# Designs tried in a protein design chat: VH-VL binders against o52749. Part 4

Target 1, 162 residues: o52749
Amino acid sequence: MTIDQMTIDQMTKIFLADKESTLNLGILLGETLTAGSVILLEGDLGAGKTTLVQGLGKGLSITEPIVSPTFTLINEYTEGRIPLYHLDLYRLEPQEVLSLNLEIYWEGIEIIPGIVAIEWSERMPYKPSTYINVLLTYGDEGSRQAEITPFNCTISDLIATK

## First folded at step 4 (VH-VL; framework fv_lerdelimumab)

Design a16
Fold by ESMFold2-Fast, scan of step 4:
Structure a16 (fold): chain C 162 residues (1-162), chain A 122 residues (1-122), chain B 109 residues (1-109)
Amino acid sequence: as target 1 above (162 residues)
Amino acid sequence: EVQLVESGGGVVQPGRSLRLSCAASGFTFSSYAMHWVRQAPGKGLEWVAVIWYDGSEKYYADSVKGRFTISRDNSKNTLYLQMDSLRAEDTAVYYCAKGRYDSSGYTHFDYWGQGTLVTVSS
Amino acid sequence: SSELTQDPAVSVALGQTVRITCQGDSLRKYYASWYQQKPGQAPVLVIYGKNNRPSGIPDRFSGSSSGNTASLTITGAQAEDEADYYCSSRDSSGYHLVVFGGGTKLTVL
């Protein structure tokens, strides 16, 4: 494989040494992603998904605490640079997800566009046409690895151009 | 390398209490949900309880709810099951099991302890 | 075992293929995991997430799922495969995380 060939659409892997590294990845994404971006978060329970979303909130300059929506399904944060919509589908069956009309959160028609972060996105019977998949996996000694895969887009397409 | 070692089983009379421990090694204990699964002599597997990686959430089988309490000490890599008001039907081998929550949102147990026998008799 | 139903026993000749089945409404929503248990030993995970094998599990073990049924297939059964096999999935109530089938005793003839 040549360098030029390696620059085509490909997964980016990031080593995360600790919880602070996961938070900082979230901050970077929150500072750079444009309104309408959808992040699908995958990974085992405890792999740092909530920490990453707390980073997103900090990167967006949201001052209220970011908490897991596991029991509320959807948490909306509207005070930052752009809104953050944090969804956790863990407690829902696929048929129940259909009734939520999740597309309203990324279409920008009924609600103000923002960053949409969805945990347990495997529960979704359909995906947005454009999204970033972030898979968090365990590593050695409390470390994590993030595998970032854009779908129908590039990372540069989603970065704010100010 | 991954090892789960249960202890605390024994013979106990109905209505009394017993506390089980599970010592974990070879993985980052604080990063995984932990479960207790039991098996009555000659019978099948029955899920008993789960505790989230940080101790924030706990769930129990209806058969033990209100009598058993699951807890963990992440600083000691140890899982516990406090069993109160024991009944004859609680007689079983109790297994400590390491949970993985895969992308489908359900649990599988990649490692199990060898089990500790609890006999409730009079 | 009322949520997940397994036949109590099945037999297979050495070197032949056997299929162990698990039925339940929760299997329409969640994939089954399969555990092997030999007498006096703890269960061992052999298949999870429909058809994933843990490291060290022989490739003769495979999983499949259709509708309310999950299956564990052993292609070319060996004598060492003689054991009890339990399927497992998420509780349909949504409050509990795990339910087990009643177990199937596999005899390798």
Scores: ipSAE 0.000, ipTM 0.498, lowest interface PAE 14.6, mean pLDDT 81

Design a19
Fold by ESMFold2-Fast, scan of step 4:
Structure a19 (fold): chain C 162 residues (1-162), chain A 123 residues (1-123), chain B 109 residues (1-109)
Amino acid sequence: as target 1 above (162 residues)
Amino acid sequence: EVQLVESGGGVVQPGRSLRLSCAASGFTFSSYAMHWVRQAPGKGLEWVAVIWYDGSEKYYADSVKGRFTISRDNSKNTLYLQMDSLRAEDTAVYYCAKDRYYGSGSYTHFDYWGQGTLVTVSS
Amino acid sequence: SSELTQDPAVSVALGQTVRITCQGDSLRKYYASWYQQKPGQAPVLVIYGKNNRPSGIPDRFSGSSSGNTASLTITGAQAEDEADYYCSSRDSSGYHLVVFGGGTKLTVL
């Protein structure tokens, strides 16, 4: 059975003064998110998406370097508290995304649940039923703003208390 | 109906080369990673190599790295394994196996296998 | 060396339940898949993921996982289940991507 579409329609905005602030947001998410969490990362090149994922890795206690999977499509990190699956859809057309059955990474059936972080999620013609959208936008004088919108989940309380 | 048909096996002397082929049908070949898995006579299964759906990434078992080359032709729905500098310990049935996924580096399982082709490296 | 350990042989009486086990540190992070192989035949996937059966696999086959151990259970073993069973998973050491256990020969008595 398909779950009916349902959106919490709640957004948390976080001011990110510098690259360290973006990394620290990633660390917080990596320390607090449960296995099975999906993060959809949006924003132009240079907006800090890779920095945020490097923070996720640190928050998960991953010590190996986190690199962009732009050329490899997916990188997997398993030394942390739970796995990190880092995808970059830059190379894919929407029809190719459909054929790859990416839902395997978040449905918890074939792969042990972890945190799934998807860069260039704008390429996806479909979305998971439950996810956290993180949009990184440019602010004043080199700053960024993160707009965190959970869909069918309760992550915003953890971010709001920070 | 998914089918994988291996060919190209045979008897070959040490130090020589062989190229194996696997003809795929019944699924969208270009959407899935493909693997080679071998089994020496009377022994267990040993993973050999993987190639991603688009040919962009390839990975090999340490025992064959530098000697074997995996490739694919998505226009012909065909997987290849070029085996160079063959050794007696490469003697095995070589299976073509379809991944459930598009690539390597994540959890992997083989939902379909060919019947295998025997490679015997003998002096 | 393989990171997945299986006992080389196990026996079960017709109609009884048998559990085949696979152990390795990679199983703390990745689910095991199980393959059945009969003499002269290609391996057949019987269990993948948590406890999924491919189309055509009898419901007497089930899988489970706990800690560093994965198990294949055959409830009410039949004569046709006599075969070699291999577990597989990802290699946690990172020197190769897929590893198989050594295989368990199941004899149905």
Scores: ipSAE 0.007, ipTM 0.597, lowest interface PAE 9.4, mean pLDDT 83

Design a22
Fold by ESMFold2-Fast, scan of step 4:
Structure a22 (fold): chain C 162 residues (1-162), chain A 123 residues (1-123), chain B 109 residues (1-109)
Amino acid sequence: as target 1 above (162 residues)
Amino acid sequence: EVQLVESGGGVVQPGRSLRLSCAASGFTFSSYAMHWVRQAPGKGLEWVAVIWYDGSEKYYADSVKGRFTISRDNSKNTLYLQMDSLRAEDTAVYYCAKGRYYDSSGYTHFDYWGQGTLVTVSS
Amino acid sequence: SSELTQDPAVSVALGQTVRITCQGDSLRKYYASWYQQKPGQAPVLVIYGKNNRPSGIPDRFSGSSSGNTASLTITGAQAEDEADYYCSSRDSSGYHLVVFGGGTKLTVL
């Protein structure tokens, strides 16, 4: 695992040299996040979003292969420590997102809470009150960079535990 | 300047083997996924195989699974395609193509292509 | 190109606008890339990520996407634009990571 971290204000920047680094970041998040956590995944196609979610699954001790919900909007994985809900909003308009009632996945009333990972979160007309934004960008020579920004929560404990 | 130079093509009889090479320069070869794409005479483009930046994952088109093996040597900046049990329908120009990213988990496009090497499988 | 469909041929008069289309269910999630191929030459990437142009590709080339359809538009076609154009996207089957359309031959009259 090669990671070069830089913290600016409440945002954390992580250098990801390779695919394994992206996977390991996902594993760290999957091992440490509590039920009801929402991760908003941003970044261009091919930036490693699927690899990060596969890491989340491994961190949760999910042995079932994690696949992108290409033509289904939501994939649910219930084998692990807590459930993983993987959503892809790429093809939806904001009004169509409203009809999904996404809040049921993090409010813990109708659905068992778990980690919610949402790709193309910029399609959401509303945000949860607490979430972690993860932006994956391309770097030089095949590397990536992750910008992790918590909203109404702290990432310090996650960094400290592993 | 990015360059990809294929070699190893030629005329070969059905059932035989041939190995293609692609010499890369002008970019950090070890940081990118590499692909093989072929084109039969007068036909369209067909994707053949991909190898991740570090050689950890390899994927093949159904038409070549079990017969072709993609590999790379990052110390020599070279991509390979070992073609076994060749068939007449494998006749094509084989292009070496550079992926934009270290993997192909999402959207894939080829920002650079070699000039191609012709493989003719005939008796 | 069982997953991506293109018309085999299209014509345009010099200086006029032409639109080449590509259709497939994968285009609902992934943007198409477009490649230009001239006789005896390797393909050249002209559009990626919906409407991005690599360095050196003229402004007259643009991309668009709507539903399951992607389009390559050439505004003010020039003689040198005569070529085969291929769309490409990610294969939804998992057996092929990349799929190409059958190609469209553009003739500039």
Scores: ipSAE 0.000, ipTM 0.490, lowest interface PAE 17.0, mean pLDDT 82

Design a23
Fold by ESMFold2-Fast, scan of step 4:
Structure a23 (fold): chain C 162 residues (1-162), chain A 123 residues (1-123), chain B 109 residues (1-109)
Amino acid sequence: as target 1 above (162 residues)
Amino acid sequence: EVQLVESGGGVVQPGRSLRLSCAASGFTFSSYAMHWVRQAPGKGLEWVAVIWYDGSEKYYADSVKGRFTISRDNSKNTLYLQMDSLRAEDTAVYYCAKDLRYGSGSYTHFDYWGQGTLVTVSS
Amino acid sequence: SSELTQDPAVSVALGQTVRITCQGDSLRKYYASWYQQKPGQAPVLVIYGKNNRPSGIPDRFSGSSSGNTASLTITGAQAEDEADYYCSSRDSSGYHLVVFGGGTKLTVL
């Protein structure tokens, strides 16, 4: 597994050589992020968003298989260190997203806080007050690049390589 | 300051209909989801229905689906429960309850309750 | 659908600590709310979320949760705490559905 880090302005760019590298980035995030963290996942179909979430699950010590919530919209995993809430907004228009009341997953009032991973976050007409944006893009020969941008939160010590 | 006052309860025969009202005051009624919760004499609490702040979505307990209809009139600060095809097991005190949630949707925890209105379904 | 299980009765001596428990699969994901109900009165919210007390609720009331179990703790029980206590949570079968536990009758000796 190889992760190369490039820092530009407020954004961290990470080179992901293969699928295992994407999984390992997810594992690192799952091991280190605190309850209430929201990850907004952007990128084209097949860019590795589900692989990253599978990594999150593994980092949380979730043993149940992590699958894309293609039809269910929301998959919830509660057996790990903290819960994982995995959403896929692909099929929804912005007005339909408003009716889901997504804020209950990160406000920590009613739902037990965990890591919230939202695929197709481009469909959201609003954003949480704090979140981590992860943009996954394709590179050469199956490689990928992750652009990680935190908003009103700090993750600077989470992604370091030699 | 917040007040919820239920009315419309009474004795009714099985198979008949009854309409409950809840008059709300002391808060911006149109900004909060509202619930109905019932309690049979000597028994526990049972959630019945919710309506979102703007009336756009409604959800019901399985025991009342197809028989009860929740509605609201934000211009009158009033919540309603239309109860059709009443059964003996619908006998209960019916409480109007305010959701904690501001805006769209519901949190499903209730910061204010009315005093309740008794509905008795008997032949 | 999920259900919430409470013991029907519990007793505590005046001034002592009592713990009322609520068990159910939905509690792995949702915090329980706790309601106090005295005879002939409407329920009163005493705890919601992880451990939040509404304004006016004494600090002797606290909440906790672990796995599929939620607990309401009353430290230094008073005579006026004698009541039925209900836990409540979101039903796992639907995002907007509510379930209540069967209630626990607390007797202060």
Scores: ipSAE 0.066, ipTM 0.679, lowest interface PAE 6.2, mean pLDDT 85

Design a27
Fold by ESMFold2-Fast, scan of step 4:
Structure a27 (fold): chain C 162 residues (1-162), chain A 124 residues (1-124), chain B 109 residues (1-109)
Amino acid sequence: as target 1 above (162 residues)
Amino acid sequence: EVQLVESGGGVVQPGRSLRLSCAASGFTFSSYAMHWVRQAPGKGLEWVAVIWYDGSEKYYADSVKGRFTISRDNSKNTLYLQMDSLRAEDTAVYYCAKVPYTYGSGSYTHFDYWGQGTLVTVSS
Amino acid sequence: SSELTQDPAVSVALGQTVRITCQGDSLRKYYASWYQQKPGQAPVLVIYGKNNRPSGIPDRFSGSSSGNTASLTITGAQAEDEADYYCSSRDSSGYHLVVFGGGTKLTVL
């Protein structure tokens, strides 16, 4: 399915009872997002952000293990429906992030468009003109909350499946 | 209107040094990343090095790491390649090459303009 | 080692269509660019990205990609198209490194 590039931006809150719920949210996003989509992942330390990206990989039909790129910076997966570009900015200062020219991953000039998932996106000194922000926070007894905020796009087709 | 003119090539003995220059005109040199690409006689193209628009980042092919240094002087619109500890395998025509865009210039890897090249021959 | 593989030579009859191929795992995530090089001359960019031609490049040149393969197609080859053709892409590291194929010599019969 396509993501509409709309002017109207809306936030959605999703209760995630366990890690499987987080994985399933990722699967839904991976099945439905179109090439060129950028997901900015923010939130607490822990497995939640990586779990969501593992879900993205499953939704894209990627069978190789999805691992955190904390030390490699970028992991690129190409066996799925469209590529997955997984970045982790944890160890970088904002000036170092600026030097990466991250826009090459979503502009579609040299890099084949796919889903771009960026962990620790709080480190970015600039944002794409269109993106989906996902903030993950801890709740009680292993639960989480996802706040999904699209900017100049819509995820309403994904919400309809619930 | 865009022109890149390489110079500094010649015959040198193994183990010695040589510095290549590339004079740029017809575009805002200081806004673009620049690359060096070489081609051994009768062989294919081989990427050598890149320097970002402001000189802040530099990257090299493994075959030249530790021996070659890329630099630029934006006030003179000139790109340089300092080649130390030259080997017979470094014999090639050396081209300077320009990336097409400024907004992501340090990360682009296709070249809209090339110089005519300067020949470096490393022989005893 | 080279990450991009090209056949060393190919021939085409005048006015016919030829396809030059480039293979490598990096092509699954990065578009190939294509350069034409005539004897004694610098390379000339003929295709970049999905299928973009720089100004001045004839529309008989087109590019395509699928999986680990990129192709340069010349529809209705002309005598002046006789040259070496190099594919190029980003290295597997993704950032700043460039890799070239070994080149394909095109002979127009």
Scores: ipSAE 0.612, ipTM 0.829, lowest interface PAE 1.4, mean pLDDT 87

Design a29
Fold by ESMFold2-Fast, scan of step 4:
Structure a29 (fold): chain C 162 residues (1-162), chain A 124 residues (1-124), chain B 109 residues (1-109)
Amino acid sequence: as target 1 above (162 residues)
Amino acid sequence: EVQLVESGGGVVQPGRSLRLSCAASGFTFSSYAMHWVRQAPGKGLEWVAVIWYDGSEKYYADSVKGRFTISRDNSKNTLYLQMDSLRAEDTAVYYCAKDRYYYGSGSYTHFDYWGQGTLVTVSS
Amino acid sequence: SSELTQDPAVSVALGQTVRITCQGDSLRKYYASWYQQKPGQAPVLVIYGKNNRPSGIPDRFSGSSSGNTASLTITGAQAEDEADYYCSSRDSSGYHLVVFGGGTKLTVL
């Protein structure tokens, strides 16, 4: 057993000129990430979080339309290479998030491992030991930028090799 | 020691009401979701209802919606099931069951402890 | 229709291996839990998640999952394993709903 190996690797910054660029980033991640991966999505309303998850679905070969789970809290897609679990914590306070037992989606005990994508992850009172943070922000002249920070994993090489 | 003790079962006529209780001990009752599961004589298990740790969310099987009400009193460590408009098909042993999860997520649950059950017979 | 399907009965010789199966579309997404019930007694959780045993459950009990099927395996069945076995999983129609299979009666010969 190796203790204290929970470190953050280097951040990758990606320029996203339009909605299609955001979708394509999602496709790349969906094609390359392994079961048990957790993506924490942060950023302004309208910055493309749902678009990125739609890309994840395409990268996983999911053909069902992917929609925001803002009112349902969670949507599950199991027709692809591995499952996609899409959560949106927008309507919840941190105390309410505890009642959802979110850890079941990444601990690999109760549900079949897949990619977990959590929108409004800022609402989480705790985080998994391994995750990828994706911050989507508006840049100059309507462009967008993604700041991808892996925690206890490396994805910069995967992004570079696309 | 975790213990769940059901009470309130008995023989009741169709259309009447009955209230079941489950007294819990040996764990922090207020931190876990609680369930009712029933079993008709000679038949399989059927999930009935769940209540979240703080009573804020309640969910029911379609067969009992509108007739049964689950509730809890965390100050007394007691779970309840109010059964109204009872039908012959409600005849069953009713089990109190503890969710494994600290706060309780009903649909991802498994029951780590069960009570011994209380028999409800709906008969003329 | 039944969301989780189990064969109603199965037999195994003392000391041999038996596999009890549970089938349903929800098992493509969620692992099954397994409960043992002896006559006149409350059910006992024997497997949860993929292959986890609660404290006190013998090593001979194991679980597995593939596609729409979950299985409970008893390796080296003992006389005391004779019981009804129920699988349980999430109901695909709702986040908070639970479903049980119809149960399998295991006879140890």
Scores: ipSAE 0.012, ipTM 0.635, lowest interface PAE 8.3, mean pLDDT 83

Design a31
Fold by ESMFold2-Fast, scan of step 4:
Structure a31 (fold): chain C 162 residues (1-162), chain A 124 residues (1-124), chain B 109 residues (1-109)
Amino acid sequence: as target 1 above (162 residues)
Amino acid sequence: EVQLVESGGGVVQPGRSLRLSCAASGFTFSSYAMHWVRQAPGKGLEWVAVIWYDGSEKYYADSVKGRFTISRDNSKNTLYLQMDSLRAEDTAVYYCAKVPYYYGSGSWTHFDYWGQGTLVTVSS
Amino acid sequence: SSELTQDPAVSVALGQTVRITCQGDSLRKYYASWYQQKPGQAPVLVIYGKNNRPSGIPDRFSGSSSGNTASLTITGAQAEDEADYYCSSRDSSGYHLVVFGGGTKLTVL
C-alpha cells in the first residue's frame, strides 16, 4: 500500500507485517489527526487494537504508559500535543453503552477535544456523526490488515501533511 | 417549562436526620441524571451527590459519604436526599440541579436548570 | 481532590470590560462552566463548554480557556451584572464528579 493509494480511496487497506507496523500506523495517526477526531477500533481480541492506541500515544508525544481501560472504561492522557481519550467497551452490553454519554469526548462542549479511541466500538448502539473506522484482522504469520474507513471526513490531507 | 422545586428543609439538631425532596416538571425526568448542590450561608457552592437517570449509579462528595443517600422515584418525578448524622457544617441551602443530557451516567457536569433551594439549619 | 481558585472580589466601572479568572489542573482536561448568582437567588448558567451561552444570556458574556486557566469576560458591564460568579468543572478524581471555584464577587461601579 502506498501513500498515494490512501489519498485516492475513501476506504484504505494497509498490510501490517508485525506489531511494530501496527504501532507505526498508530504513530502516524497520532502525529496528524486534529482535535475532535474519533477512531472506532474493531477487531477480535488480540488483533492489535491496544497496540494501535499505544502508537497514537507515541504520536502525540505521551510518555505515560498507555494501558487498557478495562475496569475504568475510560483512560485520559493530557500531557501530549492534544489529549488522548481511550475507551474500552469490552465488558459492556451494547444497551449499557448508551448511558455512558460518549459524545462528551468528541463534541467539544465539556471536555477539551483530543483524539478519542474506542476499542470494541461494535458494542456502540450509536456512532458519532464524523469518525474513522479502523478494522484490524488477522493475516498470515503474525501479520495484520487494517481497513481504514473515514465517515463524513477525509484522510487525504492527513497523508499530504506528512 | 422546566421546574425544580425543593422541599423538606428546616431546623434540626446535630446527629438527627432529614429528608429533602425535589419535584421535577417540564421534562422527561426519568431520562436525566440529577445532582444535589449546597451552599452554606455566605459561602460558595459545593457539590453533594449525583444519581443516574435509572437510579443504578450514585456518587457522593467525600464530606457526605456514608451519611447521605441520594435516591429517585421516576414514577413520581421526584429526587430525594436522605441526610443522616447531620453536623453543624451541613447547614446550607440545598439545590437540586439538572444536567442537559438524556440517559446520562453523570458524565455531563454542567447544570442547565436549578431549583430555588431549601434551607437546612443544623443547630443545638 | 482537585481545586479551582478564583479571586474573591473584582470591580469594574459601568460600560467597561472585566475578566474573572479560574485556575486549576482539571482545566487542562475539562472546560469550565460559569454561574451567576444574585442575592437570595439560585445560580444561573451563563457560559458552558468554553464559550457557549444558554438562550437568554446576553452576548456581552464570553468564555475563554488556556492551559490551567479559564476566564469569563463581560464586555460593557451593566449594573445588573453585579453578582457572584462561580466557575465549575469536572473533578480530576472522577469524570462524574463536580468541583466549584470559591466564587468572585463582582461590583459594578
Scores: ipSAE 0.034, ipTM 0.644, lowest interface PAE 7.3, mean pLDDT 84

Design a32
Fold by ESMFold2-Fast, scan of step 4:
Structure a32 (fold): chain C 162 residues (1-162), chain A 124 residues (1-124), chain B 109 residues (1-109)
Amino acid sequence: as target 1 above (162 residues)
Amino acid sequence: EVQLVESGGGVVQPGRSLRLSCAASGFTFSSYAMHWVRQAPGKGLEWVAVIWYDGSEKYYADSVKGRFTISRDNSKNTLYLQMDSLRAEDTAVYYCAKVPYYYGSGSFTHFDYWGQGTLVTVSS
Amino acid sequence: SSELTQDPAVSVALGQTVRITCQGDSLRKYYASWYQQKPGQAPVLVIYGKNNRPSGIPDRFSGSSSGNTASLTITGAQAEDEADYYCSSRDSSGYHLVVFGGGTKLTVL
């Protein structure tokens, strides 16, 4: 990721033919994003959000299984290139999300910076100053579409191979 | 600019109660979580309790759970620590401490400003 | 606290460099903050995060971390640096909880 003076909020649409395509997008993100990156994941249950995060883990060289934190709210993986913080806000109302104090995971003040991946980010009452929004939607014949919108960052290299 | 002034300390017998106050000024008190930290004479720092900016969440060290109650009055810019069932082991200087960042919830755990402390001595 | 371990004492000659260390499993995930405390005074935050100094803290103070260890380095120690130094971190068992090291007494010779 590059943050520059001419940063624009521009959406990129990516066709994802199958689960492997979603995993590979995650791998690309995990290989290319720097510490302090926040990925906000939107989309209905089953749209591939956890698969994308499993890809992030592989891209970071994390070997332990990546599982949905629906029950635990937050899963932390520290064995990779940089940490992965995986959150799932599915069960929470916006006012309850405030109690998680999510800002500590991306401010880099008290917690060692890594990639923060937040599922059901539409539940958040506030956004970080810099993030990548990823909306996953169902397409025809089992396919998916990813709409990737960076805010205050440049991710041109990230999409080059897709 | 930022000031935290503790009061309410004193000598008290075991089993009794004492209430500490911390008067805050120079910042928007209602926007920040506040902590109590204590230090026994000649010993190190020990975290005691935290209260969120709006009073909705409170957490305590295991050594004081069930005996101490943290509270705040945002209209008076004042933090409180109600200490019940005091023990000799509670003898310490009690500090009021502020976190440096406002994000609405306030969960940071490092302290940019401390009060001068108020001494609580529990003895017979 | 037992979660963060510091040596109880260290000494340094005037003008020399000293490193004070803090160890604990929470430091694998959280940065340590460092506080200076002089006799009869409240603690003063000198380092937070990876290596941030609050306004007014001299640049001879710096922080570093690796694995389960955090360090406070004072380059060119001065007489007024003689104090107790405490590391602190977020407790791994609760995201709102704070833990302190036992403190290190620095003597400037």
Scores: ipSAE 0.102, ipTM 0.670, lowest interface PAE 5.1, mean pLDDT 85

Design a33
Fold by ESMFold2-Fast, scan of step 4:
Structure a33 (fold): chain C 162 residues (1-162), chain A 124 residues (1-124), chain B 109 residues (1-109)
Amino acid sequence: as target 1 above (162 residues)
Amino acid sequence: EVQLVESGGGVVQPGRSLRLSCAASGFTFSSYAMHWVRQAPGKGLEWVAVIWYDGSEKYYADSVKGRFTISRDNSKNTLYLQMDSLRAEDTAVYYCAKVPYYYGSGSYSHFDYWGQGTLVTVSS
Amino acid sequence: SSELTQDPAVSVALGQTVRITCQGDSLRKYYASWYQQKPGQAPVLVIYGKNNRPSGIPDRFSGSSSGNTASLTITGAQAEDEADYYCSSRDSSGYHLVVFGGGTKLTVL
């Protein structure tokens, strides 16, 4: 896929035949996205969200194993090209999310900008001004489908900023 | 113009208490988190405590936890530090410090304005 | 208390460039802020974030960050730059916690 074919508020559907395809999509995003990018990950448990984030880490050249932050809430990986901030809001209520002040992770003032990947973003009572929504759904015979929707930006906007 | 004016410092014996005040003006005090930072004579800066804009969250340095209490009165634009069970090592100039405000964030840890400080000397 | 390490003293000749460094693991995630303090005065913020100057701070002050190290650079040092300089960042264990370096005394010769 050519990421720069996507436009503002335009959804792209990608067929993912297996887990390796999901990992490779993550690698592509990790190699191309610029610091300050926010990815909102949606999809049921087991739909491949962790696999996609593991791909993000590989695309960023992170060698440390990437694990789910379900219990730690936020996992921070700083050894790569740019940092990866992996959040999982699964067990939080919206008011608890507000206390995290998540905006500090993408505004680039005190925290070194990187890729912010947020699982269970539907728990957020507010959204960043620009972001990429990635919805992972089940397909036929163990396949997945990724629906990638940029909001108030294009994928090419994000990869062009350097 | 933003101004922060500390008061309440003085000489006090070990084991006693002091209450410091910081009078704020020139900005919407109720919209900003506020911090206390201290500096022992001839030494470096040491963070002491923070209070959120609405008073809902408070955090302390380990060295003062359980002895100091930070509070604020937004109706009076005033920040407080209640210092109990004072020790010789609490001797320092105490500064109140303001975080900046930027759209989209309610929390920062760098300080755009500092008061002039108030000296607390704990000695017998 | 400092998780951040600074050299206690540094000297620079008038008009020359000096770099003051700050090291700590928290700097891998958080930018350092830099404060200038002259005797008997409160600290003044000179750099925050990657390389932002508050209004009124001369452009000879700049910041940089790489790995676990942050640096304050003064290009073309002037006599009035003689002061103590402190780095500061978020504590790696707590989002609300602040840590300062031990300070560096800059002498302008």
Scores: ipSAE 0.439, ipTM 0.765, lowest interface PAE 2.4, mean pLDDT 85

